# VH-VL binders against Exodeoxyribonuclease I (sbcB), part 5

Target 1, 149 residues: Exodeoxyribonuclease I (sbcB), of Buchnera aphidicola subsp. Schizaphis graminum (q8k923r203to351)
Amino acid sequence: PKLFDFFFKYRKKNELCRLIDIEKFTPIIYVSSYFGALRQNMSCILPLSWDLHNKNILISIDLFKDIDKLIVFCKTVSISNISIKDLFDLGIVLVYLNRCPILAPIKVIRKEDTNRLNFKKYFYYKKINLVKKNYFLIDLVKNVLLKKN
Below, E stands for the ipSAE of ESMFold2; O stands for the ipSAE of OpenDDE; V2 stands for 0.75 times the mean of E and O plus 0.25 times the DockQ between their complexes.

## First folded at step 1 (VH-VL)

Design re10 (framework fv_regdanvimab)
Fold by ESMFold2-Fast, scan of step 1:
Structure re10 (fold): chain C 149 residues (1-149), chain A 123 residues (1-123), chain B 110 residues (1-110)
Amino acid sequence: as target 1 above (149 residues)
Amino acid sequence: QITLKESGPTLVKPTQTLTLTCSFSGFSLSDSGVGVGWIRQPPGKALEWLALIDWDDYKYHTTSLKTRLTISKDTSKNQVVLTMTNMDPVDTATYYCAREVYDYVWGSYEDYWGQGTTVTVSS
Amino acid sequence: ELVLTQPPSVSAAPGQKVTISCSGSSSNIGNEYVSWYQQLPGTAPKLLIYDNNKRPSGIPDRFSGSKSGTSATLGITGLQTGDEADYYCGTWDSSLSAFVFGGGTELTVL
């Protein structure tokens, strides 16, 4: 939750991005391996009892892009990208899902539903390489992870 | 204000290497979120994107010409250099450099263009 | 070779409205914002629209952009003879790791 709040505040300061208005983004699901997700299934498994008010779920809707995508980013001379495995190792997964109706509640994502996401298609498009040009997200993630909340 | 200007030879013989320089002012390639790209346009044909170098020295090339293209920058001189090997008459075109604004959320676009330099490849 | 498809030409009379389409795929228009460029005869291209529908300073509001799915549209209202030009759409293609342009549309004002 703090990660999303921090990101929202940063975008407001930047003045290029007044777009973190909940109505305008595809849902972003924040998942941490700390919550007992199994390593082999972490990218697509949420606790079945989670609801929209759980502090560990951040939801925003992206109306400009109708795609399933992973947010990945990097900022280092040595590493060009951070893979989804590296994000899992950090205990963080941010996943954009297809556009959802603003007033429709999403309380549970079933295993079968997460398997509908076409992660191979996203990786094929090489979106991961493009994110290396946006370094502030790395700083936000690093800052959150380094704070003992 | 932002300006870009291309320079280099206007006539190249087949099999030679073309070297073009883009000199710019009003911004720096130490600024985050910007790069300088090269685009060409053969007479009467469409725009063709060639290559890009950004503030962090990341380099991109169109796949069809990747083995023939190199791009480099000198941030202290505000210059970007494109080289293209093994020139052929079909490479005759006007070559433009342009500033590219890039963001992972919004993608990229060329917001300021040089006037272009015409390169003719002929024996 | 082109990954973005535009009609080769469009025409209308002064004062009328035209639209120019640009069709792509999920790796480009479907995932990225679209820009539009105007190229007057004998000149370098000029940015008309960025981020699907935004105008740079100095571009009149007669020019507009929109996007739906894997297609984008440039609209021009109140046509003037000075609008005769080639118009290009452009966007980043994530599968190619390259910027791509459409084939261009020649606008003739009758």
Scores: ipSAE 0.000, ipTM 0.502, lowest interface PAE 14.9, mean pLDDT 65

Design re11 (framework fv_regdanvimab)
Fold by ESMFold2-Fast, scan of step 1:
Structure re11 (fold): chain C 149 residues (1-149), chain A 123 residues (1-123), chain B 110 residues (1-110)
Amino acid sequence: as target 1 above (149 residues)
Amino acid sequence: QITLKESGPTLVKPTQTLTLTCSFSGFSLSTSGVAVGWIRQPPGKALEWLALIYWDDDKYHTTSLKTRLTISKDTSKNQVVLTMTNMDPVDTATYYCARHEYGDYFEYYFDYWGQGTTVTVSS
Amino acid sequence: ELVLTQPPSVSAAPGQKVTISCSGSSSNIGSDYVSWYQQLPGTAPKLLIYDTNKRPSGIPDRFSGSKSGTSATLGITGLQTGDEADYYCGAWDSSLSAYVFGGGTELTVL
């Protein structure tokens, strides 16, 4: 129940939630602030036995006020209706994992990997960390940046 | 080289409070995802987890001893302190501090351990 | 009371193989990764296996881990006398919000 309330609270504050049609997502299965959860068995369904509110493993840079957690949805969402500027203004990245879109905080991108993602041209964050070998995040960024050209 | 070392009294009287200090080097509790925990082992018995503190001051205690346990940290000194009230002879054990860090799956394990300090509770 | 159950002892001859079981429930082994610790006589425990089946640097491939459902297994092949130790499994228990250890298994190499 608390994770469902959190998502509806986010929906009311952010236009991004309206664009992705939140009414099609139920239930919200997992929330995490760590992108590494994406690597676990490529599954969009994770046990809610963990108190993820107190399991924040990253010191917040406060790039966003409303999302400090990774949200997993079991429905496919079109990214064509979501601006990359809107996503990064909110400090989040949409990642497609199997049939589940995942919203993740950008603070997991490592500064030493910034050149590999061409972030120098588009994003001016000094302390971004990238989870090494996470190809889904890299592919998402490449795809969206290529569409802008 | 990551090292941890426990310090504190070796003898405690029943009803007194035990205070143990874990001093460490080679890592910092200002690093995201890092935690230090306390585990004890009575003579000839199994390991028992007591408490854990994260870099962000988030704290966890074993339910059976929660009212008796306090864990705190001083990140500038690389120290974690465990306090346990109302000591009893059954609390006689070797007390270890150990390091934990979250990985990609939020997994829990202790990768580096102190040598342990033996605490005897007797009158 | 122990939440994770291990056999109290196992034994085998040098060069043989042995397995040590660790039985739990859906709130621990069933929902989280398992770790294994080796405690040589008179020493602190040492991490032997993490994430159910991964070895830290310096741990030989003779040591392996696995799990199925709510039970985990530590496997040791090519037994050596230096493997005589107490072995503990460990996992996070979501119902207790606590890390739990097994009761320990004493390995004797005869």
Scores: ipSAE 0.000, ipTM 0.507, lowest interface PAE 15.8, mean pLDDT 66

Design re2 (framework fv_regdanvimab)
Fold by ESMFold2-Fast, scan of step 1:
Structure re2 (fold): chain C 149 residues (1-149), chain A 122 residues (1-122), chain B 110 residues (1-110)
Amino acid sequence: as target 1 above (149 residues)
Amino acid sequence: QITLKESGPTLVKPTQTLTLTCSFSGFSLSTSGVGVGWIRQPPGKALEWLALIYWDDDKYHTTSLKTRLTISKDTSKNQVVLTMTNMDPVDTATYYCARIDYYDSSGYFDYWGQGTTVTVSS
Amino acid sequence: ELVLTQPPSVSAAPGQKVTISCSGSSSNIGDNYVSWYQQLPGTAPKLLIYDNDKRPSGIPDRFSGSKSGTSATLGITGLQTGDEADYYCGTWDSSLDAYVFGGGTELTVL
């Protein structure tokens, strides 16, 4: 797909996250209950993976107005020793998406707004101070996502 | 076969605006990861990158000339246009357009036009 | 002002080998792939090396490239008179958000 061509084949500048660059990938954990609640008000298809992600939502750049929340994307991670409530209380919202390792605010778009969506720009706006403002939370997320074997 | 060719005026007066057109064949700017850039070379001097436009209309300009440069494309005509305002004799150079194809972190200028010489004098 | 530094000239006899250096910083050569361009007198530049060490179709294996840290090197073995040209390194500079070329090296085959 064209969206993923943008992700992998775009220009060298401005730190486009590539799956091969280990230093630029930050894992995330999907919070299914959270997205279940959001999804009940939407009827849109998520066009974000090569036929691998079957969520009925559209994601854009700006889901959270509260920049103190940390949003972290990754392919797949298990959580066993930390509760979703604890993560949320610490200001962390975690989402996992296949082949979407990016740190950026995300915004759920209702069906009525889909004609205004520019899918190519989802991966362009990495200039977000969310990670730097939440440096403590970044370390916590890394600890939660560190799985051995 | 991929080809690019520059066209425009060969003589420009100081303070005028230069407009150069790059016409190409053998590829399309509707292909993701592809772009066209402009590079100039004053007589006996080094290559200097000026501007670049990608398939998705994303644009870049060298910092020192950014306020003077405009780059645009017409995908249906296979053309990229560079405009440079307030020309000065020091802008006398051969101007090249070239294709950039970014794939697997390998962005580079793989095909170049023959160049067009622009002289700025009174 | 150039951000990539090359020697202004290099020379050797036919059949010999030469190397041309290109020195930069972490924001350009350190973080990105390097390309090399050959410009024969009176002609447009031609891509000679891409991705640090790869050759396009039609470029003989006498031409090679390498990169170490913030420096890149173009190697030419078995020099021929037809190799007399200006050689330029080029790469993206992440801090400038711009493509940058070296100052060029004039190769003379004596």
Scores: ipSAE 0.000, ipTM 0.497, lowest interface PAE 17.8, mean pLDDT 66

Design re3 (framework fv_regdanvimab)
Fold by ESMFold2-Fast, scan of step 1:
Structure re3 (fold): chain C 149 residues (1-149), chain A 120 residues (1-120), chain B 110 residues (1-110)
Amino acid sequence: as target 1 above (149 residues)
Amino acid sequence: QITLKESGPTLVKPTQTLTLTCSFSGFSLSTYGVGVGWIRQPPGKALEWLALIDWDDDKYHTTSLKTRLTISKDTSKNQVVLTMTNMDPVDTATYYCARTEWDYGAFDIWGQGTTVTVSS
Amino acid sequence: ELVLTQPPSVSAAPGQKVTISCSGSSSNIGNDYVSWYQQLPGTAPKLLIYDNNKRPSGIPDRFSGSKSGTSATLGITGLQTGDEADYYCGTWDSSLSGEVFGGGTELTVL
């Protein structure tokens, strides 16, 4: 139960980026219709490999747009075997894009707070264990890749 | 310099609605991470948070009073308005408005307060 | 009802040190940053400490804060007569989805 214990508040935009050690290029997997649908010639800001043994993978999800399109390192992957409800029930750490995606704040959302407006209010999980959380997220990504045609 | 100032009636009769205005300068409620809240303090008692409105027009209210409280903003006038319905003598207090900014996560600048007495 | 507990009063002589405690639970102090406010007689509260232990510009280093588990402490060293005031702790409570304040502590400089 403590895995889903969440703190939500208007706090410093980049505070949780400090916990990730971005200088080591912590792998960030992001999902955004902004990049996938609007830009044909997009560049990946994160020059990372698909080493799914890396326990520092974080997923950024846009829950209000093309959830079935996961953009990872500039590649589109189908997530047809994972529903938005399944991702939410797992208490996934969501990293929303900012002007600088590498410095995006981490936002963790309670499953009872699914309203679009409420997402602006949720900025971080104070008691997060990033190693355990990232390992959980890696397993979800592996499942997505195993369903890829 | 950032300043906030409360204004409104100083005397309210039981069952009436209180309307207070917070006028501010030196910042904008269109700025990222900025909000304005209302806090009250009955004579000789502790501070009690009432409501908050932020740059995105998101509104928060203390649960015990949420059915009585309305908060709104007018960004062009640099004003935040609080209304509280069905006033009772126990609502007699000094009412403060204060700014919050997400880098502090606290109420960093306060108005001088306005005293509201509920009496017949 | 108050969810953060402070001693109602503390006192000490000029030049001495005092500490003021603030006790809460896992849904507030255990889960969020603590702020402290100073209220001089007849004035509005003033932010003294934020983020558990940080001072805003203009606050002397005689004032310090700390937090351990579900409790927070405000420390004042080199006590001065101008420090006579009411002191309040404050934080966010996740179970109430709102801001909460302590009951306040009256500091008297003897």
Scores: ipSAE 0.000, ipTM 0.519, lowest interface PAE 12.8, mean pLDDT 66

Design re4 (framework fv_regdanvimab; at its last look DockQ between E and O 0.11; V2 from the best seeds 0.00; counts 0 for: pae E 10.3 > 2, placed apart)
Fold by OpenDDE, look of step 2:
Structure re4 (fold): chain C 149 residues (1-149), chain A 122 residues (1-122), chain B 110 residues (1-110)
Amino acid sequence: as target 1 above (149 residues)
Amino acid sequence: QITLKESGPTLVKPTQTLTLTCSFSGFSLDTSGMGVGWIRQPPGKALEWLALIYWDDDKYHTTSLKTRLTISKDTSKNQVVLTMTNMDPVDTATYYCAHRDYDFWEGYFDYWGQGTTVTVSS
Amino acid sequence: ELVLTQPPSVSAAPGQKVTISCSGSSSNIGSNYVSWYQQLPGTAPKLLIYENNKRPSGIPDRFSGSKSGTSATLGITGLQTGDEADYYCGTWDYSLSAGVFGGGTELTVL
């Protein structure tokens, strides 16, 4: 609670956008009930791309999820057979900036809270590197979302 | 090993713009969590926090000087630049750049430059 | 005017203990880690304490830090002549979205 006092303040859309750096693969903290109480309603997400049709939608990946599974799935399943639900189940997350999401840089996570929050930043960066090595994933996700819309 | 060094003019005329450069080694601003800040100290006075920039280009400025301060980075050169407009003799001080990283988000500076003294005089 | 308040000066004899206080508010010390810096005469500040009570490598255990509520304290035991310096507390203020320092404390070894 005290950790997130900063987050409870209203943040304008333009300010939120400043936190997002897709090109540099900068992970960010996302606070949402989507992740459930067991995860303290938060996750570290990696912005992947903006939605092609809606500039308010940020396509991201939940770095808590097993990215290897997502990669294997996307390599073995035909794109025509991939559903949006499949992607969501495998860690794809859509962030709606126009809904005033709670976003913050990972540096707001204090050292004393890392264990409590099970924030394993080292592993998150390994996963980010994995995404970089499998850049096709980003394009594939974009295409799947595009076709389903 | 992390090192930082400030460079720029040591004498500035009133109303002119001061440009200081912090050159550093031992870390990169391409690395997530890395940041560089500027602190000044007038002669015989306390430290004054000025500005901070992070790897993700997130910037912070002291409120009292926000309209006069600009901080930027050149990652390829391992440099951070601070500009201050409309200099006044009251801005005479030693200017330091300092390093902070992910673990030092809440105001730590673990490595400091030696500082550069800037005098504002006509 | 100052966001963090320190006593302007403290003094003690060699071998004695001295404490330096740092008083803030809920938006800074009350919510964030406190760091302490030592500045020897004519030199740049040096990180002395971080995260309220942790010592960087090379800092002797004679130096200690603590925090309670909206106040922090630096403790120095076994005072040495070489400890004569200015000491600053620092932290982040989330209401200002900026770093803040105390006014500094001049430590004199008698």
Scores: ipSAE 0.014, ipTM 0.653, lowest interface PAE 7.4, mean pLDDT 89
Fold by ESMFold2, look of step 2:
Structure re4 (fold): chain C 149 residues (1-149), chain A 122 residues (1-122), chain B 110 residues (1-110)
Amino acid sequence: as target 1 above (149 residues)
Amino acid sequence: QITLKESGPTLVKPTQTLTLTCSFSGFSLDTSGMGVGWIRQPPGKALEWLALIYWDDDKYHTTSLKTRLTISKDTSKNQVVLTMTNMDPVDTATYYCAHRDYDFWEGYFDYWGQGTTVTVSS
Amino acid sequence: ELVLTQPPSVSAAPGQKVTISCSGSSSNIGSNYVSWYQQLPGTAPKLLIYENNKRPSGIPDRFSGSKSGTSATLGITGLQTGDEADYYCGTWDYSLSAGVFGGGTELTVL
């Protein structure tokens, strides 16, 4: 019900952009069948960057995924051997703002509902800090997407 | 390196309102997951958890003192303020502020201020 | 009455081993990470153990932590006179929506 009300309010690109604060590493809720029914068709994602050529594409990382594995992969595999599919398998998510994605601020998940939804807030903050300490990842992902996109 | 320092009055009369300021450096409250808590310790007694504020302005207060405590932040000044109303001699204690790097459910206080001793006496 | 129960004191000779217990409930230790703090006389508390069993940088491996069910344990081996301090366990309690500390344990060496 609270997410449903939000669906009607934040549907246009201009309104959705108000949820996105890349500079402050603000996580958001993304509702998409991409994540599957086991995950209630939703995840907490961290917006990383806008695509270099298409400002409708928001490059993000799925905070439910193992960020350590993505970091190790990007440090140990030569950039010429990194495929777009590898990045998606390891947690990179593209959000197309012109396709009316369902986004919501993380605060829509009430504190009193966090246990019932198996949502532990600290889990995402630790992963956000890990991304900050490995900032090279953002430029690497942008370059892989530019080269092969 | 993270540092915190408590400041405020060292002597308060019963019924007055105490205002304590935590000034910190080495981190910012605009960083996701950052928090600052307040803990007190009466002379010769155990630590008592009081309140916590996070970067997103989420606030928590110990239940027994919830109606007397207010916690707020000024991110631009790197400060957190604790206000405690209706002071009583039993509130005489050393008051600490401390840094918290994790979510309120499972976090810990990794850096502490030196503490400031507040005496409540007529 | 305290939410987290610790023995009020514990003692052992230099070089020996000591353990300090912290007993709680399902709403705190049973569901949340436990941290331990050392408070040397006249000083502010210092983080000793976090996330049940992890040591911050600079804490010797003589200090260890564990958690089982609704109880946590701090272990100290190779006791030194510099280990004389008060030790506190701490965690979050979700039914209170607040943090809690144990009552503290005074460690005496000798």
Scores: ipSAE 0.007, ipTM 0.545, lowest interface PAE 10.3, mean pLDDT 84
Fold by ESMFold2-Fast, scan of step 1:
Structure re4 (fold): chain C 149 residues (1-149), chain A 122 residues (1-122), chain B 110 residues (1-110)
Amino acid sequence: as target 1 above (149 residues)
Amino acid sequence: QITLKESGPTLVKPTQTLTLTCSFSGFSLDTSGMGVGWIRQPPGKALEWLALIYWDDDKYHTTSLKTRLTISKDTSKNQVVLTMTNMDPVDTATYYCAHRDYDFWEGYFDYWGQGTTVTVSS
Amino acid sequence: ELVLTQPPSVSAAPGQKVTISCSGSSSNIGSNYVSWYQQLPGTAPKLLIYENNKRPSGIPDRFSGSKSGTSATLGITGLQTGDEADYYCGTWDYSLSAGVFGGGTELTVL
């Protein structure tokens, strides 16, 4: 419930979230700075109204050097007239996942751009076993959806 | 089985540079997730983490010694080399290299070398 | 310096139980898994516990680990004379971008 308090506070305080289509908006889930904390110390909570579209699911679980966030959003979210800086100030980073989660602070990564990214520069994959990463992503999503249902 | 062995000089004079080599078998630093670290232990004192290198050449060093330490790898020879400059008698210790089993959650040192004792004296 | 703290020594009789604590902060134990290492006299350290509470093959279930908040605990039941050793906790510290070890605990079996 601390995550919902953060989301609610920012929506009310800054009005910024009112510029985003709330029906299609999913908030960022904050985690500690390492993968171990995600599973042991923290719960991944999504709004009851969240609808994860199978073909348009976006998930990022890895770390940024200076911020530590779990990022989930649906492809259908609209961010019209909102700068990436403003979203970042709210703790929102949007990343498109084709077959590989990629984290780039302050930038929106489109599906077509994933082919051009250098994983060693933008992705903290040394904290991931590539085989386990795919399994972990699927299990995380399933567990959240099962909890919702 | 994974095995590691340290090699290098046993005696070093103050101000000299120490170079230690870790030779290993049972894994390759071409393999994703593999790493090798260096740890030291002065006589009768605690373990002190020194440095770590991963398969992708990403490197980490303890803050207190960062300017004195370099770590490098030669993947084709199955070796990792630690270099420490400006040796001082306080650096007298047993130096260990260890395999870093880097799993999805986090790494830990699962196999250790026997250690090599380095004495710094004038 | 922000380091992991362990009691310097612990002792008990054969067959007894002991616990060894390891205290850190949010940047290390609070955010990361903890490992424990056993060092018998004159030998290299050996992995005893990893990922807070898992045992490598060959480590008896008398050894257990746990973690709560910014502290971790190693438990040893059914103490044997062969358990006399130094025990070290270890983890990663993300603020330092470095591994850290505790100061070590000398276990004496009376």
Scores: ipSAE 0.000, ipTM 0.506, lowest interface PAE 16.3, mean pLDDT 65
ESMFold2 (binder alone), look of step 2: mean pLDDT 92; pTM 0.947

Design re5 (framework fv_regdanvimab)
Fold by ESMFold2-Fast, scan of step 1:
Structure re5 (fold): chain C 149 residues (1-149), chain A 120 residues (1-120), chain B 110 residues (1-110)
Amino acid sequence: as target 1 above (149 residues)
Amino acid sequence: QITLKESGPTLVKPTQTLTLTCSFSGFSLSTSGMYVGWIRQPPGKALEWLALIDWDDDKYHTTSLKTRLTISKDTSKNQVVLTMTNMDPVDTATYYCARLYEGYDYFDYWGQGTTVTVSS
Amino acid sequence: ELVLTQPPSVSAAPGQKVTISCSGSSSNIEYNYVSWYQQLPGTAPKLLIYDNNKRPSGIPDRFSGSKSGTSATLGITGLQTGDEADYYCGTWDSSLEAVVFGGGTELTVL
């Protein structure tokens, strides 16, 4: 119910979504102008808590609790020079996207090194500090801009 | 089409408060990634950014004027309002409102500008 | 004080090409995307280039942008009398958490 309420709300904003098999770790594919960071690509998002066995990544809906907007963080299955376990060990909770059309490499950006406007919009504005976790921004905006160029 | 238009007084006395309204059409400030901001230009001088407001009612102000500036929106009326207190002759300028696209740091559509003169 | 530096003026003859520079720092030009605006006399600024080198619909390809390190450049080829205007670079400054503009460059077509 909660999942469909969430998708129904966003569909009323002229966003498209399609549900694909969550139980097989297949993400929900979302076509949306709502997520401006992903403007050229169909977005994939998993709104439920999800553990990626062998990748040591926790995806949690708690990151989206009590927010009225959802910004998607896009990540490939692997990052060339950063293991998924290393990101998790840094205290990062990620929304991990499988089969995402955005295939550009992702760079882990320290909080202090981020564009503050983009940082606040795509991570910090969610009041991520209320979760009391150590967070590093995945530079999704930079990846989208690089693909657009 | 997308349009923005500034309105407000053209003459303000020193120490008074300036209130400018930006009325726009062709887009909504409820759309994720949309910002509307204010930029001013004193006669013969450079562009100076003043403030931004976005779809989430999040507000940004230039540091030098932060205590004097208030920006607000009425999404249902497609309006953004800038208020600046304690006006001084140095604040004489053309004031523009403009749309900033998806938070990527550029203004894609601008109003025509409104000239505000501060004099006794 | 301005954080982005442009030459105050540039001039060339019709049909020639001209370049306008914009110099900043890592917190603005290097880490962020640069835009350029054209302001014809008595008018509001108009977006000319965004994301360093992209043109909005309706902007001819004789206008181009580029960025290298902490500097950006606007190029205009096949110069026309209608190009006489003030040109401004702009970007986000991550340290100031502010939109910043250059001082402007007045282009005169001789």
Scores: ipSAE 0.000, ipTM 0.504, lowest interface PAE 16.4, mean pLDDT 65

Design re6 (framework fv_regdanvimab)
Fold by ESMFold2-Fast, scan of step 1:
Formats: structure tokens, sequence, C-alpha cells
Structure re6 (fold): chain C 149 residues (1-149), chain A 123 residues (1-123), chain B 110 residues (1-110)
């Protein structure tokens, strides 16, 4: 499913434009606040039209204060022991999908906020399965998140 | 505004299959995030979750009963059907269907419940 | 199953406060949102708290929820005779891939 299209399709234009007006070409990883029934089957969604060069902007829906509930839903790449600081240093944008994304304004998560200990906890214990169907998306994630140089 | 109602037989013989229907209004299982679950409660005992189906046809069942349980939906009729095979007297309970929505306020819980239908398993 | 543990009963006088605990593990309460349900005698359960601490429309602020580690707590202040009911906690369990409910707590108000 296209979670980006789904959630932002129903937002007021102003909230969506706030996301778009943030420097273009930044890869986005969608994060859900609900770990329930769909978590294991949710795809890791990266906008293929966004460039990896813009590195200074992080995106969250208004409840970024619930950062201790940040969970990565991803069956695209097998990632263990990932540092959330490393994601931000690589220019990855995290979009926190509130359970009611239609009603929540979009907020930018600052790099300083990602040093909270709970972020590392959720990334460390998250098991992500590979999905063969999205080869281009898998390669994009591998090149950004798993690159050594 | 959201309403659910269970229907089906009130008496089932041991070894028979139970079929229950949940009819609802105020939402559609063609809408992203929408789901319906089944929960039962034997007389004087605790709530026990049985199964859950979402708009995308994702299905979940309690592990202890998964070989006996089938859940399906008919989106055009606004109905969810639960079947349970090989009924036993210990399956005597009130059976509830309930709404769950992953994307909107009141999601991540069973926010609206049917009135329940009592099923007695007896010879 | 003993997946989520609640005290079987609690009792208090009108106007007092009570706390009902729900204890689980890292695979359920530790990682997932908790909901609470009130079941008045002879009725279907009613959602009382969702997402650990949030109240649905129409639920008075006398009811509160919280979560710490692998335990959740339902608080009721200003206790009224109409609060006599069974209370259940519920959440998703990742190891079972299933919803689980607590065993329920019977609240008696004198």
Amino acid sequence: as target 1 above (149 residues)
Amino acid sequence: QITLKESGPTLVKPTQTLTLTCSFSGFSLSTSGEGVGWIRQPPGKALEWLALIYWNDDKYHTTSLKTRLTISKDTSKNQVVLTMTNMDPVDTATYYCAHSDLYYEDSYAFDYWGQGTTVTVSS
Amino acid sequence: ELVLTQPPSVSAAPGQKVTISCSGSSSNIGYNYVSWYQQLPGTAPKLLIYDNYKRPSGIPDRFSGSKSGTSATLGITGLQTGDEADYYCGTWDDSLSAWVFGGGTELTVL
C-alpha cells in the first residue's frame, strides 16, 4: 500500500505543502505508532522520487513527543542494531504516522531529539524481512542505511 | 453511529460447526484501516479474543483455536462471518463482534461492540 | 492462559480511589498500546481507555490509564456505585501474534 498517498491525500493542502516545501530529494522512512496486527506485514516505504543529498530535515507528525513509541515497519531490508543518529546523518527523513494522521499536523523531528535512548531500543529489537518484489527500493535502502563508505 | 449486531444459532450440538454473522453499519471494510474482531465470554469467565479481519483481508486467529476458526468478510453486505468447527460444551459462551480501526481516533482497541449472542453447546 | 495478570477483585467505598493493575511482558504490554474495558453486569464491554491513557468521547476524567515497562494501570477516582463492573485490560502479543485480554477484575463498591 502507498501509505504516503493514503495519509497525505486526506490532509489539508497546507499540512501537505509543509512536508513538500521542506528541502526536496530527501529519502523518507515511514514509521507507525501501532505495533499491532499489521506491523509485520507493513512495507518500508521510501519515496523513489526523492534524492539522498538533502540531509538537514526530519519529518514527524505532531506527536514526536511520543518518540518512545517510534517503531520502524519495514519488510524491505533486514536491519539490526541500527542507530537512529546514523539514519539522520545519512539524510533519511522519518515520518511518524500517528494513528490519526488526518488530524495531526506534520512536525519536523530535529536531530537533537533522536538522541533519546528509547529510539535505539526500538530499532535494535526490530526484525525486518526482505521483500524480493521491490528490488529498486531494497537497493536504495541498502545503499543508504548499510553503506560502509 | 457505528453499530454491530451478531446473529446465528443459539443452540449447537457437540461436534457441529458454529457459524456466526456480524452485520454492521457506520463503516465499510473497503475503507483502509477498518477491521472487525470476534471475542467470546463463557458464563462468569473472562473475555477471550478469537479472530480479527481487516479491510485488506489480513486475518488473525488465537493460536489455541486456529485450526477450528475461519473468519471471512463480505464487503458489499457489510458482514463478517466466523465459523468454529467441532463445537464442545466448553465453547458455550456469549459471542461478540467488535470494531477496530488502525488509522482513526479510537483505533488500536475494540471501540464499538455488538450486544453479543449467546451460544449454548449441549446434547 | 496467564498472559496478562489482573487482581481478581478490588473493593472500595464511594468517593475513594482504586487502582487496577495489568501485568504482562515485553512481547505484549512492553511493546504495544494497552486498552481498558468496562463491563457492567449483563452488558457488552465498553471501551474505557485506549492507547494507554486516552479516553473516548463520553468517558469522564475520573478514569485514567498509565503504563510503565511491562505493566499498565487503570485508575478510578471519586468512586461511584455505578462503577461496579468487571474491568479488562487488552493488548497485542507479538510472540503469540494475537490479541490478549487480562483475566478481569471485579470492582465492588459498597
Scores: ipSAE 0.000, ipTM 0.505, lowest interface PAE 16.5, mean pLDDT 66

